# Designs tried in a protein design chat: VHH binders against Uncharacterized AAA family ATPase y4kL. Part 22

Target 1, 330 residues: Uncharacterized AAA family ATPase y4kL, of Sinorhizobium fredii (p55530)
Amino acid sequence: MARGELMKKLLASYGRDEDFRAVAEQIIDEEEKKNNRVLARTLRKTLEAGPQRTQSAPKALAPLIPFPEAAADFVERIEPEHNRNDIVLSAANVRVLLGLVKEFRRADEIRQHGLKVRSKMLFCGPPGCGKTLCAEIFAAELGLPLFRVKLDRLISSYLGETATNIRKTFEFARKQPCVLFFDEFDALARTRDDSGEHNELRRVVNSLLLFIDNMQPKGFLIAATNLDRSLDAAIWRRFDEVLWFDRPEAAMIGRFLKLKFKNVPVAFDPARNSAALEGYSFAEIERVCTQAIKAMIIERRKQVQERDFNRALQDEARRRAGQARLAPMI
Below, E stands for the ipSAE of ESMFold2; O stands for the ipSAE of OpenDDE; V2 stands for 0.75 times the mean of E and O plus 0.25 times the DockQ between their complexes.

## First folded at step 10 (VHH; framework vhh_ozoralizumab_d1)

Design o8g (from o8 with A33T; at its last look DockQ between E and O 0.01; V2 from the best seeds 0.00; counts 0 for: pae E 18.0 > 2, off the site)
Fold by ESMFold2, look of step 10:
Structure o8g (fold): chain B 330 residues (1-330), chain A 121 residues (1-121)
Amino acid sequence: as target 1 above (330 residues)
Amino acid sequence: EVQLVESGGGLVQPGGSLRLSCAASGFTFEDYTMYWVRQAPGKGLEWVSEISWSGGSTKYPDSVKGRFTISRDNAKNTLYLQMNSLRPEDTAVYYCAKDSGSYWDDYFDSRGQGTLVTVSS
């Protein structure tokens, strides 16, 4: 195609990342054929700096507000290290997440019809079942920066400073498209219900909940909690969606094992171990896989053997039994 | 409910051509990447082609590249596969697929009953 036709295709691909990438690759290839290698290299670096593969997700190119000095202590920018190929999600969670991506892509149009766009999510489930990883991947799929709130830095012993810190954090997040992430949200929820709670900490929790209520994110707010279905109803109602991150069942374990050994030489079918891993979290299963792979590397073998996997599983079972033994001692 | 109905299969001589169609309903066809996959007798599913929502990006494995062409008509909610220079190893049941697999691993949301293509002299 002529360059003009490629430019028309590029404009037509607005909001459709897969199509945009295809046209961008054609442009880069044509510049290489014309011996414009410096330009082609620059264009490729620009393309590769973008988000992980996100089918037709528009990038919000509104000016990223410089991270103000006053807010720098309270949030941490998380650079994406993972993509959708690194996680196994339930079909129900995938459906909800895809719906949220589609709403985000058409948010202005939805608001023009007088409707609200979902923007506040609660991730619930046991530790090690993918909540934080999902938030990272979701932000990457949207092409949005992910900011994790540093709860330890947000709280100050000086009266009034904590409320100011919260306000600065939300003001920063409000001025730019981003994903604002509160990990370990249940610690704050328990503090609100504690009869012996410290007055300053109680004010912090109440203030934080009010800011969450009044926030209109240009992207998303995600809170992650380890609490089960007994979470205070007043708290969960503040969110537009709740996603459940349960321990995996055998079918999901099989998919996860296949994923973790995809590019690793193995002498056995890892998915045959799915039943033995029921009741384990994804983090525990990943540790089994990682330890089995490390055993191959340390012993300088060419393939992960079934004995490596079985030993790693026995070691994980020992860790779980050891933790149970220590709990009653106090 | 999502429905995909494949058609256009049949018996063809080696070197011949066939055009497969897939009628889609129950979802917003223009929003989805679409696929053709096939299953040869006694084998698993094999990816055959992929086309983006606009039709601007197409992808093929080496086994069919240059011989097969995927296309779509978003106004008619129809996906097509033009198969040229057919070989006996192309004998399979062909399915069109809509999935989240291009987004979340290789999971397919749904596919139809398929259409049989037999390449034999």
Scores: ipSAE 0.000, ipTM 0.133, lowest interface PAE 18.0, mean pLDDT 75
Fold by OpenDDE, look of step 10:
Structure o8g (fold): chain B 330 residues (1-330), chain A 121 residues (1-121)
Amino acid sequence: as target 1 above (330 residues)
Amino acid sequence: EVQLVESGGGLVQPGGSLRLSCAASGFTFEDYTMYWVRQAPGKGLEWVSEISWSGGSTKYPDSVKGRFTISRDNAKNTLYLQMNSLRPEDTAVYYCAKDSGSYWDDYFDSRGQGTLVTVSS
């Protein structure tokens, strides 16, 4: 095969580790045949020095693709800090996510049958219920880089710039297998029928929806929203799958508490307090845990005491009550 | 051909007032939402006011809210912008713009040549 064809194949295999390796090996073999032994050796060394599939967190082959400068202003790469063991999900969400992973891995076969692959996901639920964390872990599980869209940067006060910025962002995402993540999609997910909204916002939303519709991601598009019933029906239709991140039930809370205290000496069973935390978000529960642990440290104790947890919970309850006062009486 | 001709710009002191006018032709004026937009030197095009086809609804960005008033006379095919309490940051070329009629396309499909408003002491 001509060097150019192999290069094309190599580039096309980007994000597919097995295919990439196969093509790379072919390139190396060809160089060896051409008696370019030094180059072949160097390439082989480079390929071998690549992240060995150690069972450790698939170090996302940081695509050496230079972050196109143009999109750098509108997206940020999120490095995975968490893994599947760091999140508590509902059985339903686990099922859906696993299904999506399987589908992604067999995407080519599915497409050969003339079927579309699910690639657009909407994460719905209250704040602090693990939407962002789930996106991170999901991307990591797939071995795809996660890019968070900076919505505040996308939305410009200058006419036409927002649309351009959106275009640039989507173009960026199309160029490589990645997970494009829209956090706090609430700003855009408002009902288009709201007569009180500026036409500008409607246009922005429509533009975004158009891009979402036309996008053929090599990876995934994920939008996270805190809105439920107020979401525009048009938005719902644009996504292939919807995941609900509800406030955790007692059983989930118990698992979460065990997770948070897994590496911390405790003088009590945190899971016994699961019922008391019903109605709280994972983020809120995490604050309780963190504060309890801090109390242990501050007082130079060897174990977290139940009193530490209870006090932390009281503080969190107070905080929550205060927030409720600030919430506009809808 | 859609024509929009702005007038009324000029030099004004801070705190002063100006009234801009836009004469529209070449389309059914009463069927379209109209806009005033402005472009300051070295800056992008900024939306400053919106009025529905009937004139029943007006919208402003926070930057001009309470100071600017958009109005229209459909019988005269004319758009107006009353600008009060002008500030140096309001210095720009002001354009009258016609809504594109599509939410999927550009904000507007036509604008005038613009009129320069300079706010300076």
Scores: ipSAE 0.032, ipTM 0.353, lowest interface PAE 3.9, mean pLDDT 85
ESMFold2 (binder alone), look of step 10: mean pLDDT 79; pTM 0.799

Design o8j (from o8 with S54N G55S T58I; at its last look DockQ between E and O 0.01; V2 from the best seeds 0.00; counts 0 for: pae E 12.6 > 2, grease 26.7 > 24.2, off the site)
Fold by ESMFold2, look of step 10:
Structure o8j (fold): chain B 330 residues (1-330), chain A 121 residues (1-121)
Amino acid sequence: as target 1 above (330 residues)
Amino acid sequence: EVQLVESGGGLVQPGGSLRLSCAASGFTFEDYAMYWVRQAPGKGLEWVSEISWNSGSIKYPDSVKGRFTISRDNAKNTLYLQMNSLRPEDTAVYYCAKDSGSYWDDYFDSRGQGTLVTVSS
């Protein structure tokens, strides 16, 4: 149905609560189909907060799930600032993510048939290839809050406190639909193998793995790691899906460049630089774009020039070479 | 108006070969990575092959590696999948798909109607 037709139906439904609610749901669904997720969420919250509670009666509203004060020190809420139009993903990853969204929307029906709903994901790949951004956008598309676990707050020198902190964090996630996000999970996974010196951190890892294994989240648990296929097999099997975030190839780079320059005047075709950027992460490519744009602004020019892009690329190449010199040699 | 049309499916005996084609229109074909995916009866979508815009990067899952070959002809806006040594587990509807990293809904809508491949003895 066209947007204008829905608006007319909404006005015509004035005073008829059943018709009004039906049309309001159609408007929300149409905005979701247009990928206007923030607007759709706002409209849905407005509708759910409206006078339906004064008509009431068939059943109690679902209780608000408060943010427990006991978990406040261990998680931070991440407010969404991005949507699916801000990321370039492989078709394989899009397919998995869409399947997970569809499962979530039908979770009650799937469970009614005695089946498990996928809820635990591992994001693997080099740094700067979109793992954190994808988690943000995924949570936003589901309409779920995103909570990042503060790893530095979980670890305590007090006996038994670390296990209690982990338990409180997972109890928080168990009580509400949310996306619980563990960034840099590989740092924890590595310490599992150390002998003797890292007893407290090894207890953290073992406790986390136990809770992940036994967890049945109402939303999702996402762990992100920079490790490749060397991650301990015991950790891999704890997750329902593994998504790979590789460095982009030329076609994805071309689309990413078009995305980054879409609202910026450019005196050259940035997509012709796709081959020169092979091997770079999305974060590195974004930095090249940002520095080129800043050069235009600083010099008060009307367009980004090819020399601005080339200089930014040279600077990024030097930065990568510097990092390689600092890489450990055993 | 992105349009993808698959063809070349059919009935074949185990060990046989088929070549699938996908005619693309409504977008600049040479700018996009392309994929083959398949759906076996009662199963979800399974990724089968990926090819970059210039054919410089080609990927396969272990289940088809060495038996399937993806290729493209950018002048004809056509994607191909050569399937050799076919097995009964390869029975599925095969779809070609355009890379749609942004706009998840466009990726779903940018899939063709599919072509059925049946491997049976």
Scores: ipSAE 0.000, ipTM 0.209, lowest interface PAE 12.6, mean pLDDT 75
Fold by OpenDDE, look of step 10:
Parts: structure tokens; C-alpha cells; sequence
Structure o8j (fold): chain B 330 residues (1-330), chain A 121 residues (1-121)
């Protein structure tokens, strides 16, 4: 096969690791046949140095796609630090997410049938309920790089720049299979309902929604919002799937506590305290766990005691009560 | 053709005041929201003030809130900007701009040639 044909195949195999490897091997073989031994060896070494499928999270061969300089200011690559074992999800969310993964893997076949592939997801729920973590893990499961949109950078005080920035961001995302993640999307969504907000901000939001609507990502677009009931219907319609991240129930809390103390010596069953943590977010619960563990360390004890946990919980409860005082009685 | 002609700019000391005017023609002035925008040297175009067609809604960025007052006279097809307590950072070319009438398109579809406001001691 002509060198050009193999290159085309290689490029076409982008995102398909097995196919990519197969084509790469063919290229290497051809170079060997051409007696380009040094090049063949180098290529083989490069291919082998690529993330060995060790059972660890497929290090997404994030193709060193050179960050187009233009979008670098508006997106941040998030390196996966967590895996599927690091998150507690509802059965419903697990089902939906698994479905999305399956659909993504069969996307070409689905499209051949003239059907649209779900690629836009809205994560809804209170803060600290695992939306961001879920996005990270989801991207990792797909072997896609995760890019968080820097909304603060995207929104410019200068007229017209925000729209340009948005465009650049979406163009960036369209060029490669990736997960584009909009965290705190509610900051934007609130502006639509607030009559007091500047028209500019509304326009920006509308522009963003338009881009979301027209975007056909090669991967996924995920927006996370803390808003539920107040979310504009127009926003909902732009997303193919909605995941709800509610405050965990006792059973989920129990699993989460087990997870957090998995590698920590404990003198009590953390799961027994699940009921006491109802109404708390995962983030809040994590603080309790962390504080309890710290107490063990500080006091140079061998095990976390129940008293450590209880004290930590009391502290968190106080914190929460204080926050409630500051929340404007809307 | 939409025409917007700004006037009233000049040199003023910090803490001083200026009143800008914009004469509008070539469109139905009363049908459109109007804006003041400014561009400082080396900076982008910044929104300064917004007024609805009937003056029922007025908005300011925090940078000028409490200091600037936008108003309009639809009978005279004129937009005004009263600027008080001027600061050096207010130094810019100020433009009158017409709302595009679209929420999906550009913020404004027309602006004047601008009037220079220089705040310097």
C-alpha cells in the first residue's frame, strides 16, 4: 500500500486504539521492508511507549493535538485522576452513562441508519454531588480528553469578544474527539431569567446555546448546573440527555463512606453513620471523612475512632448552619 | 442609512463631569434600545450603558454605575450620557450604538464615529 494510503488509514483510525495500532504496525512493517530500520525501530518504540493497555484506565492517547493557541486561553485540559471506582452514582445514572458509552462506540453504525447519536449531556444537581467528578470519569472511560471551559475567561467585558471566544472554543472542540465540559453552567443560565441582567449577557447565553445546538461534537458536550427547576426550558431542549445528581440517600452514603475509608484503618463501621449524613452532599461527607482521618493522624493513633467521625460531623453541621444564615432568604 | 453622531467629548479633570449627546437619524429611533460604548486606547470595546426604547429599562456596568446616567429624547432622536465623577480610566472614545434588534446577532448594528473623552490632571 502506498505510504499515503497508510497515513490516511492511520488518521482515520484516530480514536480507535486497536485500529490505530494495527495501521501503525503496518507502517512499521513497510518501513522495515524499505530497509528503514532506524525509523522502523523508532516508530515501534514510540508505539510501544504509548500507553500499554495495562488494566489501568486507558491513558487516552490524547493525541498531542497541539492546543490550537487560539483556544488555549479558554479551555483547560483536565487529566484524569479518578476512575469508575472512585464515584458513587445512582442506578439510573449508571444506566444512562453506560448507554451513552455503548452508543458512542457504535456511533458510526447508528449514523449509518440515519439516527442521531446522543452527544450533549446536562448534569443537574446541588453542588458537591459529583457532577464534575462524573464528567472526568466519563471522559476517561471513553478514552477522550476532558476540556473544561473557562467561563470566566470566555466572558469578556469587551463587546464581541465573548462571542468570538465562544466560537473559538467550539471550533477547538469540533476538531478532535473530546469531552467539552461546562462547569457552573447555571451562572450563565440564570442570566436569561434575570430581567436585571445586561442584554449583553443574555446575548452571550443565547449565542452559547446556539453553538451548543449546532455543535456536532466528535465526543461529548457536558454542562453541569446547580439549577433544577429554574432552568430555562430552552436550555433543556439543547441537551440529548439529562443526569440528575441528587443528594445521596443513605445507601449511597454508605457506599461512599466505605469508599473513603477503604484504605484507612477504622475502629468503627463508617456505614453505620449513613443516616446521620442524609441531606449532605458528597463533598460535605468527604470533608467529614477527611477531618476524621486527620484527627487520627494528628493524635498519632492507629485507627480512626468513631468519636473522630462524630466530631467532624458536628463541625460540618456547624458549617452548614452558618452557610444557611448567609443564604439570602430568596 | 443609519447615522449616529456623537458630541460633547473633551478634556476634563478627574472628578469632573461631561455630557455626551448622540444625534440619531436614518431609522426609527423610538423602536430601538440604544447604547453607549467606549474604547480606551489599546483596549476592546466596552459597554457603558443601555437604555430601552421607552427608557423603561436602564442598565450600567459596575464600572460606571452611580456615576453615569443614560437618557434619551425620542422626540429629538437624541441619546444622552451624563458622566459625573470622571476618572482617568474613563478616558476613551465614546460611541453611540443602535441595538441590532436581534438577540442572536451582534449587540449593535451601528455606531457613530465617536467622541473622545480624556480625563487627565
Amino acid sequence: as target 1 above (330 residues)
Amino acid sequence: EVQLVESGGGLVQPGGSLRLSCAASGFTFEDYAMYWVRQAPGKGLEWVSEISWNSGSIKYPDSVKGRFTISRDNAKNTLYLQMNSLRPEDTAVYYCAKDSGSYWDDYFDSRGQGTLVTVSS
Scores: ipSAE 0.038, ipTM 0.436, lowest interface PAE 3.1, mean pLDDT 85
ESMFold2 (binder alone), look of step 10: mean pLDDT 78; pTM 0.789

## First folded at step 12 (VHH; framework vhh_ozoralizumab_d1)

Design w1 (from o8 with D106Y; at its last look DockQ between E and O 0.01; V2 from the best seeds 0.00; counts 0 for: pae E 20.8 > 2, grease 30.7 > 24.2, off the site)
Fold by OpenDDE, look of step 12:
Structure w1 (fold): chain B 330 residues (1-330), chain A 121 residues (1-121)
Amino acid sequence: as target 1 above (330 residues)
Amino acid sequence: EVQLVESGGGLVQPGGSLRLSCAASGFTFEDYAMYWVRQAPGKGLEWVSEISWSGGSTKYPDSVKGRFTISRDNAKNTLYLQMNSLRPEDTAVYYCAKDSGSYWDYYFDSRGQGTLVTVSS
């Protein structure tokens, strides 16, 4: 796009922070392409130095509805610590999530037309691929409080209490617009397949699934699972949308590395190491980045060196190899 | 004090080659990325090449990609720019530049006095 057109867009976006930032980023990218790196960097700095509107997460003026004492035992409120700039998502996931946000904002109108609003989401993918982070950021984008369900507490050794606890949790979630998040949902799903598990646990799981099916949240229900193909088809049908969190490809890794070193002086281009990190989860890659940064700090250097990164990667590879040894030969 | 001294510039015919050198002193050379930048008459400063501390990573703009090669010898505290297939539009003063070491600062905080490269028939 011609510089003039981008400038017009920038000016037109005045007062729209998201649009403004998007256009500003495009301008920065264009300057980088034109080899005006000094300018690009200055612009980026300026953009970032702008009043970090701490998007104070709209303090969900949701009146601190006093956590009914009963639900407090089974849910944990997660305060947002991250924003949309702190996550790398696939284009497909971004599209779906943005669509869900738009639908949510027009939910009343949609319902007036007799249509159902999508409100139940299943996050599928390997551990460390950003499912929990995505749920957090999604809730923050909606301006909704995020509540993580404590499954370990929900599933009580007292069989008769578990159903009641589940009910209380869902009732809590119905009272206010919120995002209800079930992490490690696969722990529950596996119980359906294991012939040896106590009839009671199956009942609990079935009860939970029934509640999920019948629930009409004012916000969203999100379940995260590490299982992919082994998930019961019956579970899939209960969710309105399914998002896949696969291990990142080289391009996504590059973006992630840029993100992690955004505010860190580096003496190398981290993105060039993207190929070497294929097969790793975002969490694993983050550990590599963190360890590299720590090396800089420990040695009192001004910049992270490529050697720091490589050493961190070697350490992570060793760790991964060790985990593979411990994994039960299923 | 950071010192960067460029050498190797001169007059060359179109299609010719030059090798620029930059002697660095006054800082730990191996701890910093290095750059070549150039300024043509009447034009602004243009980024020409980038190399990581170890030399393991290099970057070029499209204008010089495939023709220029940046390298470094950390043992000698020297930065190099091999320029092949030179064109009249490559005529400029070429500067060696040291990375600032800060993400928030300019890409470089120091540059040399430069060496003139003239490509003319």
Scores: ipSAE 0.025, ipTM 0.252, lowest interface PAE 5.7, mean pLDDT 84
Fold by ESMFold2, look of step 12:
Structure w1 (fold): chain B 330 residues (1-330), chain A 121 residues (1-121)
Amino acid sequence: as target 1 above (330 residues)
Amino acid sequence: EVQLVESGGGLVQPGGSLRLSCAASGFTFEDYAMYWVRQAPGKGLEWVSEISWSGGSTKYPDSVKGRFTISRDNAKNTLYLQMNSLRPEDTAVYYCAKDSGSYWDYYFDSRGQGTLVTVSS
């Protein structure tokens, strides 16, 4: 076998130890035939010192080394750090999500009746209101890997490369049941509608939307956007469900505060602050809670005091005012 | 009161087998779909298997398909998971769970105390 062919086989055997060893033996045999005895011996020594089945082996005691995935540069796997007990959702959103879980688990029965299973979701709402966290928890509760698409790496100034990147990403997602997550999806909508961009880039954005339209995920596709019904109608038609993530009202804030202080001793009733926190996102409220808890720890106190919470709230109010001055008007 | 009690966990070598059992009481077992889920140390809850109320339909994620088999005995109110060709990645606490038919907060609270499976050589 030609040297180039053996190198291709060696690279193709990545992650398959027995295939790798077979190709390595073939290379050594070829060097013996060429009377390259010193090289053949050196290769033999290297092979025999190869994968150490000792304590230095990977913690997964007999893992197959994963083959490089073609789309690895365009997606990142999100490791689950949260479960259903870490989020407060509206009753409407809970009902939709549970229905989707049930459909997923009974998809074969549904398809036998000639019906389609919902698989494409749009999460709408202001930042910090739980869209990303919900996607994480949804994937974790289904036991599906969550892959976040890196939009900045997908779109390239080189023609043909963007289409290839998109294709690789969608081919990757088709290989397994997974949740494919597009955060900041409104960035794509703005690019598509920007009249200042040349037609070739507009064609690229339209190609991305067509890939989404033609995808039939084995799990789910979730797009998250900070826009509401101002999105292009063509974008809305790509999705089977829309979930709304609005800023919480007082009852939801109360549940959220109870959640955040459930295992933390407190000297006050946090739920009494629910009305004062209307208009804040869950992320802002969480930061208030976190800063109050940190104040207790830093000051070596046994309970979170109301003054800690009030100071954290005042700091958050200042930050919100500053952020509003920096935000562009659209 | 729903009660689910898992058993059959233990230490096994890679490539070994275990059979998990889940004794169910406090509800009409044969009316509900049942699940096995697992939680590896420091990880979230992972779905492992599902079986319909009659036992006529089973589902598995690709990570365990062909190695794990879910079954049920409705006469004995017992759910089983046969685990073959075990890998170190299968190390987890295994729970059986009942289909809640309701909201997320209720749905995921209907499970037992779990049984530990450790795959180590």
Scores: ipSAE 0.000, ipTM 0.120, lowest interface PAE 20.8, mean pLDDT 74
ESMFold2 (binder alone), look of step 12: mean pLDDT 80; pTM 0.813

Design w2 (from o8 with E30S D31S W53G D106L; at its last look DockQ between E and O 0.03; V2 from the best seeds 0.00; counts 0 for: pae E 16.2 > 2, grease 24.24 > 24.2, off the site)
Fold by OpenDDE, look of step 12:
Structure w2 (fold): chain B 330 residues (1-330), chain A 121 residues (1-121)
Amino acid sequence: as target 1 above (330 residues)
Amino acid sequence: EVQLVESGGGLVQPGGSLRLSCAASGFTFSSYAMYWVRQAPGKGLEWVSEISGSGGSTKYPDSVKGRFTISRDNAKNTLYLQMNSLRPEDTAVYYCAKDSGSYWDLYFDSRGQGTLVTVSS
């Protein structure tokens, strides 16, 4: 939309906070697309600094309730570095996520009707397909702080402490609207299937599942797993929604490539190489893009050449082949 | 606030010429390198020309070298692009872009709304 039209919409939305914010975000997005980074940043800051009228939008930046000293060891706050323009999602995932946002905004009304609000999400897909990034962006979109759970610290070698640690973590999350994020959840899920794992780990997993089941977060609980079909049915039932982060198809790859080169001069159409990147994760594709851009910088050129991209792709292919050699050892 | 406003675009026949202008404001114009970049439909951003802050150095990609000339008037805070011998493949939205000031920075911190150049018989 032309800048003028967006401005008209902005002015027309005066007094309608949600609409105003939506239009403002659209303006910011347009400025970002125009590579007016300074302006976009300033506008975003201004929008965030504006008098948060008391609409119950979870005060995202509410002064972090001082981390109860007890939970600080088990969670880390993740500051958002990305926005919705930094991710490529399937149409299905976009639909689900937008629905969840709408539901969240009307959560009180929904509850008044005696209905439950969806608040637990499972992200499934191979590594590097954007699960963590999506969680970050989703939290940011909601204006909620994102807390990553440190699973390695939760699982204590001391019997009984793990359950306490889990409890503390969930109690922390209940105190404020937030997104609680469990990355690499499959590390826990695998313990249920492996007959050889110590009874203690099984107990920990069961305890965690129990807490997930009983938790009614003010925000969201998100678990990310690399496991696909091998997930225990009991785990699936604990989540309100499941999002699949598959390896991107050619169309999504094309969008991703456009995204990665949107602010970088190129001498070729990056999207033409979409087919060659089928089977790769977004993370792998990003490496290819980054290496191509680096080549341009190193050679002090002002455009990325197709040869830069192709060379980067070859290097990534080599890397992938090397990983495949190591796979049988796992 | 940095403002860049492009003008001069339009419809031209193959072999024709156009002169684009960019009015800059909101920053010390002479302190920054400036660029013309273009985006054809469905294609990525393409670098078209570069000029140093003083105007003493210019660079072009092979695709436009010998046909396009970038210049600037620092007194008027204006950037120019003279385009000669235009080809259908030159059809694109042309943007004036401001360098971030970083030696290794490939990103523009600001660009205009663009002006459409259509080369068609």
Scores: ipSAE 0.021, ipTM 0.256, lowest interface PAE 7.0, mean pLDDT 84
Fold by ESMFold2, look of step 12:
Structure w2 (fold): chain B 330 residues (1-330), chain A 121 residues (1-121)
Amino acid sequence: as target 1 above (330 residues)
Amino acid sequence: EVQLVESGGGLVQPGGSLRLSCAASGFTFSSYAMYWVRQAPGKGLEWVSEISGSGGSTKYPDSVKGRFTISRDNAKNTLYLQMNSLRPEDTAVYYCAKDSGSYWDLYFDSRGQGTLVTVSS
């Protein structure tokens, strides 16, 4: 039952005052939704009186009951098929990622000195600029499994099940060294401040942020967001690093074009087009490259011709013009 | 200019042994931790071993622990990987890397050519 799942969560939070308070507020909110206002007021008075003094958590009074590994229903294992040669990253991002790899490999030594190892990353930037690919390659370079969280499966219409699903997902990630990846965090981050039509999503976001804050991963947690506005301090302070994935400038575009054509015969220098592609995402540029290569194959030519690239570029420009007419219209 | 030149690869039978070498120049070798990494056909890079600058600390993933031994000779600026009990799964191009030049420096063409190890009957 829903009531039973909340009681399990409350018991699991002993010794962690912030977790306890979050669960207690959830219980009170659920009783208000049921129109049990006398009970809700009584619970609030009890909560307010109780937290006024600091008490130590009791030793070993409530052993944790592990949730079933049904958390595999909420995550998708992603097999890494790419390597470092398949991505173009800024020098700043490379420096941060190298530091994280070095920390991970010396984690035992760092912990023996009483220091924490960085394990929680936020990837920010427009869609199609390499956030998901970077998470895949990072996991592969560390030799860690990559698990993508299925956010649609976490959210349930049944009372209390969403919080249980989040807990199961985090307990799954805590049992093994892995990279836990939230690819749709953008929508959740925006709904945190919307007081209107997203009350259930706001409660999900608040619960998720509390679990992220209290998590001790054996590998990494990565959240990816398309936010192009200033981050809410309450959100980003929960992460040890923030990496920015901007649309590429001409120099990065040139490197990306050389990368995409490195194993393909070409009749022209692809980097000549770097200036024409400023303002495009890596995903849009990749589509231009892919369509040019397909044109060579379809026409049974031995080399990609510059006319194939130019036609693909014109088609992508048309697609972008059409998208601009639609956004932000919804 | 940092240079790392791997050698000692070749064809070996399963259960065989091979010793890889990495000649280092262009930096103070003894000041830096060193790594071996490998890339099997169609796969990503896999970390294989790490050794501290002094040689006093070594680390290995479970896939090679007990079979591979990293060592260094700081007087000769040379890194070694002794590979024993080789399996077909160990077939890969093996690269050495300086601590400040880990996996990500491959985009700057900072690794050597690598040395191919093929394990087959």
Scores: ipSAE 0.000, ipTM 0.137, lowest interface PAE 16.2, mean pLDDT 75
ESMFold2 (binder alone), look of step 12: mean pLDDT 81; pTM 0.815

